VHH binders against Uncharacterized protein YNL108C. Designs and how they scored, part 32

Target 1, 262 residues: Uncharacterized protein YNL108C, of Saccharomyces cerevisiae (p53929)
Amino acid sequence: AIENIYIARHGYRSNWLPKGPYPPPPTGIDNDVPLSEHGVEQAHELANYISKLDVKPEMIFSSPFYRCLETSKPTVEALKIPLYVDRGVGEWYKPDRPIIPEPATHEVMSKFFPSMISPDWEPSIIPSNKGETEEDIFERCHKFWPVFIDRVERKFPNVKTIMIVTHAATKSALGMNLLKFSSAKEPIDNKGTFIRNGSCAIDKFELVKGENESIPFEEREWKLTMNGNTSFLTNGEEMNWTFMNAFEAGSDADIKARRAAE
Below, E stands for the ipSAE of ESMFold2; O stands for the ipSAE of OpenDDE; V2 stands for 0.75 times the mean of E and O plus 0.25 times the DockQ between their complexes.

## First folded at step 16 (VHH; framework vhh_7pa5_2)

Design z6 (from z1 with Y50W R105K; at its last look DockQ between E and O 0.72; V2 from the best seeds 0.00; counts 0 for: pae E 3.6 > 2)
Fold by OpenDDE, look of step 16:
Structure z6 (fold): chain B 262 residues (1-262), chain A 124 residues (1-124)
Amino acid sequence: as target 1 above (262 residues)
Amino acid sequence: QVQLVESGGGMVQPGGSLRLSCAASGFIFSRYWMSWVRRAPGKGPEWVSWISGSGDYTYYADSVKGRFTISRDNAKNTLYLQMNSLKPEDTALYYCAKGYSPWYKGSGEPFDHWGQGTQVTVSS
């Protein structure tokens, strides 16, 4: 059974920089923005941090979006572990968007990341192409976990530790589901603590109940032992986002609002 | 089946103007960045301008900045390039290109679809 789950947000996006020009997305897909140089540095710092952990990921499951694969790349190289893409951990988009982005195909992504993406992994779940409410993304993640974990344990019965590289909203929703909360818009404790989702922030979840894979996922219990850790980043936490924020994480509106607040 | 069809090219005198159009089909147009690329005789392809899916972001090569304007009508699945103050060095076959970044390999070679091109000739 899976015993440890790391979940990390992608690095600092190119279009988060205060000044352009911003590079077009390599895939050409709108909103599939690449990391900034700073984001790439963060990804390397993350990889370095992970490489020093006592319990290291044995494989990565990444969002198909370019920035997540970029974020994953240094870790893959450092640990020499396989990476799979799962659309189930893809970005969250609200329904009111004029168009909902879809990620590039595996074929296309493999051109940008040669030999990095392992084949033969079907999506555990596919995000709605019509967008998702906050409830929808939470439900997506709720449905994702049992399917995903079953598949991982079936295909890789000896793997105990995995890493997911994803987006702020999805990271939060995934984590909150593991912790068996009813939404991602509530604190995880009485102190008002939220899962922190800075760029390249990493969470760790440890299995505390249900070590036998025969135990249904729903009966397993997880503990958050690392919450949005960014201690390894030179600049610390940046661009933290929660569902309590007014705008989609990393959106133009979000950036604008943040700048206005400065 | 992705299709891009350029039009609007022609011959003009220096200082003249042209407006290129690109009719797109076979994909969700608004989802993709679009670009204009040109190829002059004996030269490699040169990125001219590119625009985000929403149209919120536009970029221009230094050689055309201030003279060219890229725009799009997503409702019509059409990309435009308004070319003003044309120069002889603007003479080229102009292509409409779908969704990729010229920054990937730095070669300016696209991974995606191009149209057949429309000829622009600037000559006195």
Scores: ipSAE 0.683, ipTM 0.850, lowest interface PAE 0.6, mean pLDDT 93
Fold by ESMFold2, look of step 16:
Structure z6 (fold): chain B 262 residues (1-262), chain A 124 residues (1-124)
Amino acid sequence: as target 1 above (262 residues)
Amino acid sequence: QVQLVESGGGMVQPGGSLRLSCAASGFIFSRYWMSWVRRAPGKGPEWVSWISGSGDYTYYADSVKGRFTISRDNAKNTLYLQMNSLKPEDTALYYCAKGYSPWYKGSGEPFDHWGQGTQVTVSS
């Protein structure tokens, strides 16, 4: 049964750098933005950190977007663990976009990441192609968990620890669902703490050991034991985002707003 | 089922202008970066320009910067190339293309779909 879940956000995007021109996405797919050089370095620092943990991920489940696969690659290489793509942990896009970006196909992703993406994994859920409200992505993540965990545990009964590589909004919604909150906009404690979602930030969720581990997933209880850790990154926390932000995480509008504020 | 149909080519004197169009169908146009590529007689393909799905980001080969402008209308599924100050060396068959970026370092071709092309001839 799964006892530990890490959830990480992709590294620093190329178009977050202060000045362009920025490289086009390798896939030619709009909004499939690659990491910057800085983001690649963050991904290596994350892999180094993970390789020294007492409890290491045994598998990675990545969003299909290029930047998430890039973020995952150093960890796959360091730990020699399998990686699967699950569209259910894909990016969040608001419904007011004229067209909602879609990720590359498995075939296309495999061209850019040869031998990295394991076959024979179906999406646990497919995000709406009409965009998602904050409530919609929260519900997507709510539905994702029982389907996903059941499939992981049936196909990999001896695996206890997994890592998900995803996006800020999805990371937050996934975590808040594990903690059984009804909204991603709530603090997680009496001190007003939110889940932290910096670039390459990593959460750890641990199964509560006071419960019977064989109980149904929906009845299991989880504890956040690592909240958006960025202590291993040379520049610390960057680009933190929560649903209190008016803009999609890391969008051009978000970047513009951050630059206007300083 | 991806279809790209170029139009707007023709003969023009040096210094003249032409506007190329590309009608796209069979895919969700706004989700992809689109390119103009040209092939002069006896030469291989030369990438001319690239535009993001939203239209917010554009790139040009050095040989056309300042003279050519790429644009798109996602409501009409149409890609455009405005060519000004045309020179004899711009003479080529111009293609609308969909595919991977020119920085793609994997095996294979950078583009997976091409149009039929439209001829541009610049002569005096």
Scores: ipSAE 0.319, ipTM 0.696, lowest interface PAE 3.6, mean pLDDT 89
ESMFold2 (binder alone), look of step 16: mean pLDDT 82; pTM 0.825

Design z7 (from z1 with S52N G53S S54G; at its last look DockQ between E and O 0.81; V2 from the best seeds 0.00; counts 0 for: pae E 7.4 > 2)
Fold by OpenDDE, look of step 16:
Structure z7 (fold): chain B 262 residues (1-262), chain A 124 residues (1-124)
Amino acid sequence: as target 1 above (262 residues)
Amino acid sequence: QVQLVESGGGMVQPGGSLRLSCAASGFIFSRYWMSWVRRAPGKGPEWVSYINSGGDYTYYADSVKGRFTISRDNAKNTLYLQMNSLKPEDTALYYCAKGYSPWYRGSGEPFDHWGQGTQVTVSS
């Protein structure tokens, strides 16, 4: 059974920089922006950090978006572990967004990331092409976990530790579901703590109940043992986002609001 | 099946103007950033300009800034490049590109699809 789950947000996006020019998405897909150089550095720092962990990921499941694959790449290279793409951990888009991006195909992504993406992994769940409400993304993640974990455990029965590379909203929703909350907008404790989702921030969840894979996922219990760790990043936490923020994570509106607040 | 068909190229004198068009099909044009890339004889591909999906964000290479204008008509699935004040150094085969990024990190070409190109020749 899976015993440890790392969940990391992608690195600093190119379009988060205070000044352009901003590169177009390599895939051409709207919002499928690449990391900035800084983001790439963060990804390497993340890889370095992960490489020093006592419990290391044995495989990565990444969002199909370019920035997540970029974020994953240094870790894959450092640990020599396989990477699979699962659309289920893809980005969150609100329904009112004029364009709901669909990620590039495996064929396209493999061109950008040669030999990095392992084939033969079907999406555990597919995000709505009409966008998702906050409730929808939470539900997506809720549905994602049992399907995903079952597949991982069936296909890789000896794997105990995995890593997911995803986006802020999805990271939050995934984590909150593991912790059996009913919403991603709730604090995880009485102190008002939220799952932190800075760029390249990493969470760790440990199985505390249900070590036998025969136990249904729904009956398993997880503990958050690392919350949005960014201690390994030179610049520390950047671009933290929660569902309490007014705008989609990393959106133009979000960036604008952040700049205005500075 | 993605198709990009460039047109509008030709021969002009220095200081002249051309307007390139790219007809796109086989994909949802309005969802993609688009770029113009050119290749001069004996040189590698040079990024010229790109435009976001909605057309509200554009950028130009320094070599063409102030002279070229990229635009798009999503209703017509068409990308445009207005080229003014053309110079001999603008002579190249011009490509319409889907999914091109000059900031691509790694090996290979940072594009999804290119057209066949349209020849632009600037000479006195």
Scores: ipSAE 0.531, ipTM 0.793, lowest interface PAE 0.8, mean pLDDT 92
Fold by ESMFold2, look of step 16:
Structure z7 (fold): chain B 262 residues (1-262), chain A 124 residues (1-124)
Amino acid sequence: as target 1 above (262 residues)
Amino acid sequence: QVQLVESGGGMVQPGGSLRLSCAASGFIFSRYWMSWVRRAPGKGPEWVSYINSGGDYTYYADSVKGRFTISRDNAKNTLYLQMNSLKPEDTALYYCAKGYSPWYRGSGEPFDHWGQGTQVTVSS
């Protein structure tokens, strides 16, 4: 049974730099942008940190978007662990977005990341191609967990620790569902703490109740033991985002709003 | 079945102009960034320009900056390259491409799809 879950956000995006020119998405798909050089450095710092953990991930499940695969690559190489793509941990796009991107196919992704993506993993859930409200992505993540964990435990019965590489909104919604909150907009304790979602930030969730493998996922209890850790990053926490923000995480509107506040 | 058809090439004198077109079909054109790539005889492919899905972001190789203009018409599924002040070193077979990028950091085949190409020859 899965006992430890790490959830990380992708590194710093190329289009977050103050000035262009910015590289196009390698796949040609809107919003499928690569990491900046800074983001690649963050991904290496994350891999180095993970390699020193007492409890290491034994496999990675990544969003299909290019930046998440780029973020995962140094960890795959350092730990020599398999990586699977699951669309269920994909990006959040609001319903009023003019274009709702769909990720590249496995064939296309494998051209950019040769020998990295393991075959034979079907998505646990497919995000709406019409965009998602905040309630919709929270519900997507609610439905994702039991389907996903059942498949992981059936296919990989000896694996106890996994890592998910995803996006700020999805990371937050996944974590809040594990902790059994009813929305992503509430604090996780009586001190007003929220899950932190900086670029390359990593959570750790540990199983505290549910040792019997036959017990339904919904009856298990989890504890957040590492909240958005960025202590291993040279520049610390960057681009933290929560559902209290009016804009999609890291969108042009979000970046403009951040710069206007400086 | 993805299809890209380039046209508008030909022979011109140095300093002349040409406008290339790329007719796209078999995919939702408006969802993709598009590129122009050129290949001179005996040379590998050289990335020339790209344009985002909405047409409001463009990028050019230094060798063509200020002389070439990329544009698109999403209603007609067509990509364009306006080439002004042409030089002999612009002589090449020009392709449009779906998603080609010089930022690819991996090995293997980085291209999603290539057109058939249109020849541009700038005399002397």
Scores: ipSAE 0.030, ipTM 0.476, lowest interface PAE 7.4, mean pLDDT 88
ESMFold2 (binder alone), look of step 16: mean pLDDT 80; pTM 0.809

Design z8 (at its last look DockQ between E and O 0.02; V2 from the best seeds 0.00; counts 0 for: pae O 12.7 > 2, placed apart)
Fold by OpenDDE, look of step 16:
Structure z8 (fold): chain B 262 residues (1-262), chain A 123 residues (1-123)
Amino acid sequence: as target 1 above (262 residues)
Amino acid sequence: QVQLVESGGGMVQPGGSLRLSCAASGFIFSRYWMSWVRRAPGKGPEWVSYISGSGDYTYYADSVKGRFTISRDNAKNTLYLQMNSLKPEDTALYYCAKGYSSGWYRGEPFDHWGQGTQVTVSS
């Protein structure tokens, strides 16, 4: 059974820079933007950090978007672990968006990332091509987990630790579902703490109940033991985003934000 | 229901000043970061500034730093943008948004935003 789950957001995007010109999406897909140079640096820092962990990921499941694969690449190279793409952890797009981007195919992505993407993985769930409400993305992630974990455990029965590389909204929704919250717009504690989603921020979830894979996923319990860690990044936390986009005064999140702003 | 209503836009000469307001309702205003985003003619939307719930933290795009000031009055559920030393390049539709991000044009999700107020800087 899976015992540890890391979830990381992609690095600093090219189009987050204050000034252009911005590089076009390598895939030609709208919004499939690449990392900035800074983002690539973050990805390497993340890889370095992960390589020093006591409990290391044994495989990565990445969003199909270019920036997530870029973020994953240094970790894959450092740890020499397999990477799979799952559309279920893809980007969140609101329904009011004129165009809902569809990610590039495995064939296309493999051209940009030779030998990095393992082919034998079907999407656990497909995001709506009509966009998603906040409720929709939360539900997507809710449905994603049991399907995903079942597949991982069946295909890789000896794997205990995995990593997901995804986007801010999806990262939040995934984590909040693991913690069995009813929404991603809730604090995770009485101090008003939220899951933090800076660029290359990484979460860790540890299984506290249900070590036997025969136990249904729904009956398993997880603990957040690392919340949006960015301590390994030279510039600290950048471009944090949450569904609430709020920090209560005196909360851990607020304190962290204050430190990052210094 | 979350509502954001911008006001204060208009036409000014270069070097002039405007003060935008955003009236917020339908949520606990003080708990949320708030942002100003703008869309200039022929350009994609870009974030301008955002401010923490308490107002203790403010951030600005490089293009407006030193000229614009974001503020809020939580008692009035109102967000403000003081724009000084306006330039023709500042001409845009300005939106008030709940939360902070680099903007929806850049793929970052905003929770909610208003209909916008037009700012035109012209000689």
Scores: ipSAE 0.000, ipTM 0.224, lowest interface PAE 12.7, mean pLDDT 90
Fold by ESMFold2, look of step 16:
Structure z8 (fold): chain B 262 residues (1-262), chain A 123 residues (1-123)
Amino acid sequence: as target 1 above (262 residues)
Amino acid sequence: QVQLVESGGGMVQPGGSLRLSCAASGFIFSRYWMSWVRRAPGKGPEWVSYISGSGDYTYYADSVKGRFTISRDNAKNTLYLQMNSLKPEDTALYYCAKGYSSGWYRGEPFDHWGQGTQVTVSS
């Protein structure tokens, strides 16, 4: 049964750099933006950090977007662990977009990441192709967990520790659902703490001691023991995002607003 | 079932203009980057330009900067290339391609290509 869950956000995107030209997405899919060289460096720093943990992930479940697979690659290589793609941890897009981006297929992704993506994993849930409100993505992540964990535990009964590589909004919504909060806008403690979602930031959730693993997953209790850790990154926390932001995390509008505030 | 059909090629004198079109079907056009690629006689393929799905980003090869303009009409599922100040060196078969321009990610094939439209610049 699963006892430890790491959740990480992808690294620094190429279009977050102050000056272009920015490379087009390798898949040709709009918004499937690759990491910058800085983001690739962050992914290597993350892998090095993970390789030194006492409790290491035994497998990775990644968003289908290119930047998440790029972020996962150094860890897959360092730990020699399998990776699966699950669309259920995919990106959040607001309903006001004229067209909602669609991720690459397994076949296309495998051309860019040969021998990295394991076959025969169905999405636990598929995000709406009409966009999602804040409430919608919170509900998507609520429904994701029991379907996903049941499948992981049935297929991999001896695995105790997994890692999810995803996006800021999804990371926050997944974590808040595990902690059984009613929205992603609540503090997680009486000190007003929120989940941190910097680029390559990593959370750790641990199953509460003494819990009977035979109970339904949604009734199990989890605690956050590592909150958006970026201590291993040369530049520390970058691009942190919360649902209080007016814009989708890391979008052109978000970047423009951040630059204007400087 | 992806289909790309180029048109608008022809013969033109140096300094002239042409506008190429590419009609796309079989996929949701606005979700993909689109590219123009050309092949001159006896040469390998050369990327010319590409444009993001929304049209927010456009990029050009050095050889065509300032002379060519890529655009798209997502309501008509059509990609365009406006070619001004044409030179004999621009003579080539021009292809519409679904996906990113080949020059940015070395060795990466485009998903789909059209049959091309011939542009000939001579006096």
Scores: ipSAE 0.061, ipTM 0.561, lowest interface PAE 6.3, mean pLDDT 88
ESMFold2 (binder alone), look of step 16: mean pLDDT 83; pTM 0.847

## First folded at step 18 (VHH; framework vhh_7pa5_2)

Design j1 (from r6 with S30D K98R R105K; at its last look DockQ between E and O 0.03; V2 from the best seeds 0.00; counts 0 for: pae O 13.3 > 2, placed apart)
Fold by ESMFold2, look of step 18:
Structure j1 (fold): chain B 262 residues (1-262), chain A 123 residues (1-123)
Amino acid sequence: as target 1 above (262 residues)
Amino acid sequence: QVQLVESGGGMVQPGGSLRLSCAASGFIFDRYWMSWVRRAPGKGPEWVSYISGSGDYTYYADSVKGRFTISRDNAKNTLYLQMNSLKPEDTALYYCARGYSPWYKGSEPFDHWGQGTQVTVSS
């Protein structure tokens, strides 16, 4: 049974740097933005941190977006572990966009990440192609977990620890669902703490209740033992985001608002 | 079924101008970056210009910077290349293409091409 779940946000995007021009997406797909050089450095720092943990991930499940695969790559190389893509941990886009971005296919990504992406993994859920409200992404992540965990445990019965590489909104919604909150906009304790979602930040969730493999996922209890850790990053926490933010995480509007406040 | 159809080629004198068009169908046009590529007589394909799905970001080969302008009309699913100050060296078959960025170094950088439209610049 899965006993430990890490969830990380992708590293710093190329278009978050203060100066352009920025590289075009390698895939030619609009909004499939790559990491900056800074973001690649963060991904290496994350891999170094993970390689020294007592409890290491045995597999990675990544969002299909280029930046998440880039973030995962140093950890795959350092730990020599398999990576699968699951669209169910993909990006959140609000419904007021005229066209909702979609990720590249496995075939396209394999040209940029040769031999990294394992075949034969179907999406646990497919995000709406018409965008998602905050309630919609919370519900997507609610439905994701039982389908995903059942398949992981069935296909990989000896694996106890996994890592998910995803986006700020999805990371927050996944974590809040795992902790059995009813909304992603709630604090997780009486002190007003939220799940932290900085670039390359990592959560750890540990199984407390439901350690028996025969217990349905919905009845298991999880504890957040690491909240958005960025202590291993040279520049600490950057680009933290929660659903209390007015804008999509890392969008042009979000970046503009952050720069105006500096 | 993805289709790209170029038009607007012809013969022009040096220093002249010409506007190429590419009608796109069979895919969500504004989701993709688009290229113009040219093939001069006896030469392999040469990347000319690249434009983002929104049209906000453009890139040009050094040989055409300042003379050519790529644009797109997403409501009409049409890509354009405005070519000014044309030179005999610009004589080529011009293609509209969809695919990876011009910095991709693999063997298959474009997954769809048009038939091309001939541009001839002669004195």
Scores: ipSAE 0.393, ipTM 0.744, lowest interface PAE 3.2, mean pLDDT 90
Fold by OpenDDE, look of step 18:
Structure j1 (fold): chain B 262 residues (1-262), chain A 123 residues (1-123)
Amino acid sequence: as target 1 above (262 residues)
Amino acid sequence: QVQLVESGGGMVQPGGSLRLSCAASGFIFDRYWMSWVRRAPGKGPEWVSYISGSGDYTYYADSVKGRFTISRDNAKNTLYLQMNSLKPEDTALYYCARGYSPWYKGSEPFDHWGQGTQVTVSS
């Protein structure tokens, strides 16, 4: 059974920089923006940090979006571990968004990331092409986990530690579901703590109950042992986001609001 | 308008050295990774080297590692490629390109590149 799960948000996006012009999406897909130089630095710092962990990921499951694959690449190279793409951990888009981006195909992405993406993995769940409410993304992640874990354990019965590279909203929703909360808008403790989702922030979840893979996922219990760690980043935590924020994580509206608040 | 202008190419003997420059304008230079790409006669484009906006991260193709050094002066909006121990195999048209990602390989399209500067290594 999977015993450890790391979940990391992608690095600092190119369009988060204070000044443009911003590079177009390499894939040509709307919102599929690349990391900034700073984001790539963060990705390397993340890889360095992960390479020093006692318990290291044995494989990565990444969002199909470019920025997540960029974030993953240094870790893949450092650890020499396989990477799979799962649409189930893709970005969260609200229904009122004019365009709901669809990620590039495996074929297209493999051109940008030669030999990095393993082909033999089907999506555990596909996000709605009509967008998702906050409830929808939470539910997506809820449905994702049992399907995903079952598939991982079947295909890779000896793997104990995995890493997911994803987006702020999805990271939060994934984690909150592991902790068996009913909403992503709930604090995880009585102090009002939320899962922190800075750029390249990494969470760790450890299995505390249900070590036998024969135990259904729903009966397993997880503990958050690392919450949005960014201690390894030179600039520390940046662009933290929670569902308590008014705008989609990393959106133009989000950036605008953040700048206005400065 | 984004502009990249390469210079510094020429003809040298094997073992010689050249220093290429790329003058950038029309964008915030230090926000972008920059790359050198070359195209040899009859061959497709080949990545040579790329560097982060800050200059803290540099990467090289195996074929040029230990011989070439990429650098940049952000105050001057200029990218450099110091080429030492040149070989005939290094003969190519060298382009500087704006690389907002370091992960491109081969003949992938660049959003912007220069006209190139010719490097010829021959006895």
Scores: ipSAE 0.000, ipTM 0.245, lowest interface PAE 13.3, mean pLDDT 90
ESMFold2 (binder alone), look of step 18: mean pLDDT 85; pTM 0.851

